# Ledger of designs, part 1: VH-VL binders against o66756

Scores and structures below are computed, not measured.

Target 1, 96 residues: o66756
Amino acid sequence: MKEVLMRIYSSKEENLEDYINKLFEGGIRGAVVLQGIAGFGKGREFHSEEIEVLSYELPVVIEVVEDREKLLNFLKENRETFKNCYITFERVKVWE
Below, numbering starts at 1 at the first letter of every chain, in headers, positions and changes, except where a header shows other numbers; antibody chains aren't numbered by Kabat.
ipSAE, averaged over its two directions, is called F for ESMFold2-Fast, E for ESMFold2 and O for OpenDDE. V2 adds 0.75 times the mean of E and O to 0.25 times the DockQ between the complexes of E and O.
[cut] marks letters that were taken out.

## First folded at step 1 (VH-VL; framework fv_necitumumab)

Design n01
Fold by ESMFold2-Fast, scan of step 1:
Structure n01 (fold): chain C 96 residues (1-96), chain A 124 residues (1-124), chain B 107 residues (1-107)
Amino acid sequence: as target 1 above (96 residues)
Amino acid sequence: QVQLQESGPGLVKPSQTLSLTCTVSGGSISSGGYYWSWIRQPPGKGLEWIGYIYYSGSTDYNPSLKSRVTMSVDTSKNQFSLKVNSVTAADTAVYYCARDLGDFWSGYYEFDYWGQGTLVTVSS
Amino acid sequence: EIVMTQSPATLSLSPGERATLSCRASQSVSSYLAWYQQKPGQAPRLLIYDASNRATGIPARFSGSGSGTDFTLTISSLEPEDFAVYYCQQRSNWPYTFGGGTKAEIK
């Protein structure tokens, strides 16, 4: 089994629940959501927060570690859900 | 090494369904994360991608052909198939099956192995 | 869909000459472009992938360059076996589209 780390970048908090639900329904082993403080994505729109003022447009990153072939199939089956996300992959070795 | 071989009738009558099968040897359809495609070439013309299939049965078709095309896969026979409905003379072409070399790391997807092609003529 | 335009349609050259083939995309395909060679009666053969990388077994005289919308396939010194039709293909956007081809023929 060849595992990869997939990161799904989104600047829209409102879509986060849908992304997580799709990953769960797709049988993905696990997903971790990280909240960014500042950034800009594929639209080049800058998003940031100040310590005293939170924005609901904060960048978020969903990290998934899963078998490469399973993730390819998952993304293909869910093209519409993730079409506006910036997605990256890294080779990883799981410590066992 | 991986080899692909097309098979099916070489002559189809107008309005009928064109059916072709691709047999893969030297490699498994269900391994390596590869997609499997059909591409056609009318006599004297260029190449047109028809669609691809993943071993799970997931497909994408060229929008220009989507209403008439169906692909299927049989992992136990290491085969995948193409059906084109309601054929006309415009569907006369050499049909190729091909392996789509996809990889997360490379990010480039290209057809690295092709069948020899099979000529399908649509005529009465 | 992205339209791929190849020029010239026919390139007439002598063995030993340098060939330059152009491929233009109607919108950016980044570097997701491949080149194929097709000889009469044969299936296409992959030459170049990701715009500039030679496929396994492809001679060093073949090179690809470009990014975005403008791409070039160069054959530094034509050999007799290089007279064939060449197609470019974008892999950036679905559906994957091919150019109309450039025929390299003996002058």
Scores: ipSAE 0.000, ipTM 0.533, lowest interface PAE 10.3, mean pLDDT 80

Design n08
Fold by ESMFold2-Fast, scan of step 1:
Structure n08 (fold): chain C 96 residues (1-96), chain A 124 residues (1-124), chain B 107 residues (1-107)
Amino acid sequence: as target 1 above (96 residues)
Amino acid sequence: QVQLQESGPGLVKPSQTLSLTCTVSGGSISSGDYYWSWIRQPPGKGLEWIGYISYSGSTDYNPSLKSRVTMSVDTSKNQFSLKVNSVTAADTAVYYCARGPDYVWGSYDYFDYWGQGTLVTVSS
Amino acid sequence: EIVMTQSPATLSLSPGERATLSCRASQSVSSYLAWYQQKPGQAPRLLIYDASNRATGIPARFSGSGSGTDFTLTISSLEPEDFAVYYCQQRSNYPPTFGGGTKAEIK
């Protein structure tokens, strides 16, 4: 009844697999990963997509739509995993 | 259990600034799980939400009061405060501090713990 | 701002009777509606949050129902301590707003 869109922002590509595994293990219905091509965060260090396979820190956004209370409990149980992420929420309407 | 206690002057002259403090015990403002609000009630009338503050100092104020209201938080003292500028007789009310449990999007929606209230009378 | 309208303004009943209090929102608030009880000289007390969830320590005789714009607080059998003013409040839109209250008084 209270669905929200949660966006998990991270500049650390190397942690992506761990984030996805935790969401899966936590019973979250689904997650979509968007790879940014440029951005900067807390350090204000600019990162951009390299034309070759070697990339360091590109913005990553994981989008999740789920029941609010389930998501809050999930984050509380997985604080260590997501400690370096910037996380936002917004209300959404889910097609029924 | 969590307890909230208001403190302030009780009597304020017109055009002056009203200053109130809420002291929280049995729980920590620093937890980040909660938002802290002020709500007022003129004698014999209903409830009006004034504003909220988070542990990090983020605030939102009722549009009707936004130009005259400021809130602040002191996590070391486990207190948050309200200032209302340029008061008039219309600001005479019982002032309550209260806790809102929704930390996800800055909500203050329902208030699970309330202070006992402090009557502020604006009179010369 | 969303306007909350409560009816009736005053409800006169005897102990043991069923009380039904109404709250209407000027636009949909989904299930984001709370109910409070206030006795003279006291702070409001949370009864129900998110339309139907009873707050900790609240007796089973209190129940909430409704969604969208129309909400009801029901007290299945009034006890003497239940005679008080009841307020509804919405969290769907900023700023949060309260209804004008319903006073439950002894007949």
Scores: ipSAE 0.005, ipTM 0.578, lowest interface PAE 11.8, mean pLDDT 82

Design n17
Fold by ESMFold2-Fast, scan of step 1:
Structure n17 (fold): chain C 96 residues (1-96), chain A 125 residues (1-125), chain B 107 residues (1-107)
Amino acid sequence: as target 1 above (96 residues)
Amino acid sequence: QVQLQESGPGLVKPSQTLSLTCTVSGGSISSGGYYWSWIRQPPGKGLEWIGYIYYSGSTDYNPSLKSRVTMSVDTSKNQFSLKVNSVTAADTAVYYCARGTYVFTSGSYYPFDYWGQGTLVTVSS
Amino acid sequence: EIVMTQSPATLSLSPGERATLSCRASQSVSSYLAWYQQKPGQAPRLLIYDASNRATGIPARFSGSGSGTDFTLTISSLEPEDFAVYYCQQRSNWPLTFGGGTKAEIK
């Protein structure tokens, strides 16, 4: 399918503005940011020392609807920026 | 408050690379919300936007300067830099660094509110 | 790229007179038009953003108007320090482009 919904999952401690700026610069039509209220996301980076209490933040989700090939090329060009994000794709039908 | 200052050689030979640095004080380039630009002005002529860089290292350049331009950022020194390759007499100009505000919620790039004093670069044998 | 055309190239006036400077875009830039003032030996200074909004510290005698392709900068009564070159700039599309400038000079 031509159009896909891409979800970028990240900690709210990540620089959200940097992700949005890259998407805008890449010519992506639009992005929506959603704040998780509850759920389980990726934990904080593991350290060599044992951490008794881990500080977790609820995940932030960036949703994008765009052409699949365009998104794959965008991600390839920006591998370093998005290397620590969990990214999923889902087929969608855009109205019209 | 925020100040920008250009530095680099005032004379460059034809075919060489022009290298300039902008030092920012009174504000941090490590923060989002700004696009840091270079603008040039040949003597007696108008302004030409060269390119911008974000604190993340992301850049965009004026297509008219095609492949001759590279920008970089050094957040530890609070500096960003410009390189122009294969210079000719047409590259003789006062070079300014400037700050523009980027509002990500609207995708808007606002005009340049802070400028360096400018540095004259002459390309001559 | 969007081409910005300013007219006149030179405007000769006396202190106290009204100055009207024009800027035309080759395609619509909506209201995304700024004006800068540049004095000899100095960097440009932002005067007006988004066609009509005065930047911080800019005197009330400066005003901007227009939308789409046709824009005007007005100085209601010229002060001696207002004799300078004025540039318009669009921020509607990349690359950012400036007009050729209008020089306001004393008669």
Scores: ipSAE 0.000, ipTM 0.573, lowest interface PAE 14.4, mean pLDDT 80

Design n22
Fold by ESMFold2-Fast, scan of step 1:
Structure n22 (fold): chain C 96 residues (1-96), chain A 123 residues (1-123), chain B 107 residues (1-107)
Amino acid sequence: as target 1 above (96 residues)
Amino acid sequence: QVQLQESGPGLVKPSQTLSLTCTVSGGSISSGDYYWSWIRQPPGKGLEWIGYIYYSGSTDYNPSLKSRVTMSVDTSKNQFSLKVNSVTAADTAVYYCARDRYTFYGSSYFDYWGQGTLVTVSS
Amino acid sequence: EIVMTQSPATLSLSPGERATLSCRASQSVSTYLAWYQQKPGQAPRLLIYDASNRATGIPARFSGSGSGTDFTLTISSLEPEDFAVYYCQQYNSWPYTFGGGTKAEIK
């Protein structure tokens, strides 16, 4: 098994556009941005969505499924871009 | 057993460019698990990180050096180099090269160091 | 940049005594902190990484603890070869920064 699910946790107020652009430029096959509607993370600050107004401080999760070695090399090459993100890996099976 | 060895001039005149090379043995510089760094230590003072390079050529430098620094890598010779432009007496220091062990979660610590080379900036 | 402050600047102890060295960050560095030992005329040597993990070949008497802004290096019983300068380094934020060092000297 070589595929992993990588989750990049960040605030929406972070430089989300740079994260997505780097993933695209790095040849990652796909990335999905999921937005939390309530929660608290590393700083334990509570964030919630207001009816029709999206808070820029709501948690954002970027999910990527890709080869583990490719993701490792990608993160090393883009170290400064992702240095303040909380990143997790989970082994997954891709149905082919 | 990875070994790093600095080489370069012991004396540099003010306003000139300091050039140092680090030769890596016992391990490949073309490894995705490592960045390669320069750290300096003025006599009797503490440590200052200068910058790092990845084998692809990607670099980041300490902003405090005011863009006077350039690093390069030569994977065929298993070497990486440092240039410091427009040196002054403040650049007098022991210069170390070091292997920067990078992990999944952004750990960046120096697990192997060269022995250091003293560079004196004087006329 | 994150400022790393080490205390005390000098620690005077006898062999066999316990040494406790402090390192404080101006803002949280999580557990992204390393400790190095430097003897006169020598390069620094990695002791501890990720705040509490002992590097390969480092004796069990060395231990690290802490998270966030407050970190400690402990030497349970000083050996003669342990009298040296100790530096902490954070790698949570760019640029990477070192503390000013703590000199452990023989009383």
Scores: ipSAE 0.005, ipTM 0.609, lowest interface PAE 11.5, mean pLDDT 82

Design n23
Fold by ESMFold2-Fast, scan of step 1:
Structure n23 (fold): chain C 96 residues (1-96), chain A 124 residues (1-124), chain B 107 residues (1-107)
Amino acid sequence: as target 1 above (96 residues)
Amino acid sequence: QVQLQESGPGLVKPSQTLSLTCTVSGGSISSGGYYWSWIRQPPGKGLEWIGYISYSGSTDYNPSLKSRVTMSVDTSKNQFSLKVNSVTAADTAVYYCARGYSIVYGGSHWFDPWGQGTLVTVSS
Amino acid sequence: EIVMTQSPATLSLSPGERATLSCRASQSVSSYLAWYQQKPGQAPRLLIYDASNRATGIPARFSGSGSGTDFTLTISSLEPEDFAVYYCQQRSNYPYTFGGGTKAEIK
C-alpha cells in the first residue's frame, strides 16, 4: 500500500559495498543487487559484455521495496553516501 | 566545490601529438557517476565535444576524432589527460576539460564545472 | 550525428527587452537538451538542463522550454551581464553535439 520500489543506479563496482552496508545499518529489511548485462543510453550505442571491451562499465541497480517515508528518512540521513547516485521511486502493490 | 584546471603546451607543430592534462580539485575522480570530458572551441567558432573517460578508464570518443584521440586517467594524481595525434592547423582551439554525468546515473548536471580552457595553436 | 541549429545567429536587443533564442535538432532529442552561456575569454556556464530546469545559481529571468526537436531559451528582461553567446547541446545521442551559437549583443 505504502511500499515503494526504490532503485539506486551505480557503476558496476563503485562503492557497492558501502551502499549495501548503509542500507543494512539503516534497518532496511532487504536489498537486491542487479547487474546490467547489456544496454544503451550514452549516445544510444549498444553496450554488452558480449562485446570485448577491457574497461566497460555495466550499470548496477540496487532494488529496495520498503515504506516510502522510511526510505526518504534513510536517504536524508545518508545524503553524502548516495549523493552521486541516480535514485528513482515507483509505487508498488505487495501481493497479500 | 569541484574545480578543473587544464595544462599543456601552447604551441604544437603539425604532425606531432598534442598532450593535455586536467587536474581536478575539491573532489575525487575515483568517486563514481561522472564522465570526465574534453571539449574544444576553435577561435571564433562553436563547441565540439571530443570525448570522455570514466573513473574506471572506460572511454567514448567523438567518431570524427576517434582515430586520433586517446584519453587516460590517473586517480592517484586526480588527473585525466587527452592526446591528439597527427595534429593539423584545424586542431587549433581552446581546449576545455569538464565534468559530465553518466546517462545511466541520470544526473541532470550536464557539463558542469568547466576548466578555464587552454589555447593550443598548431603552427610550424 | 544529430545536428543542432540555433537561430538567429545574432540577436540585437536593448537592456530590459525580452530575448527569445531558438534551437532545433535534426531528430528528436526528447528533453535531453541543455543551454550554456559563454562570455568572451570565459568557459561556458550551464544555464538550463533537461530542456527546462534552471541550474544552481541561475537567475529566474532565464527559462527553457520545448521538447522533441524545437527548443527555446527565454530571457524575460535582459540585464547588461546577459549579453553573451548562448549554445544549446543535446545528450540524446552520440556524439554529443552543440549548436552554432546565438550572440546576444547590445542594439
Scores: ipSAE 0.000, ipTM 0.569, lowest interface PAE 13.1, mean pLDDT 80

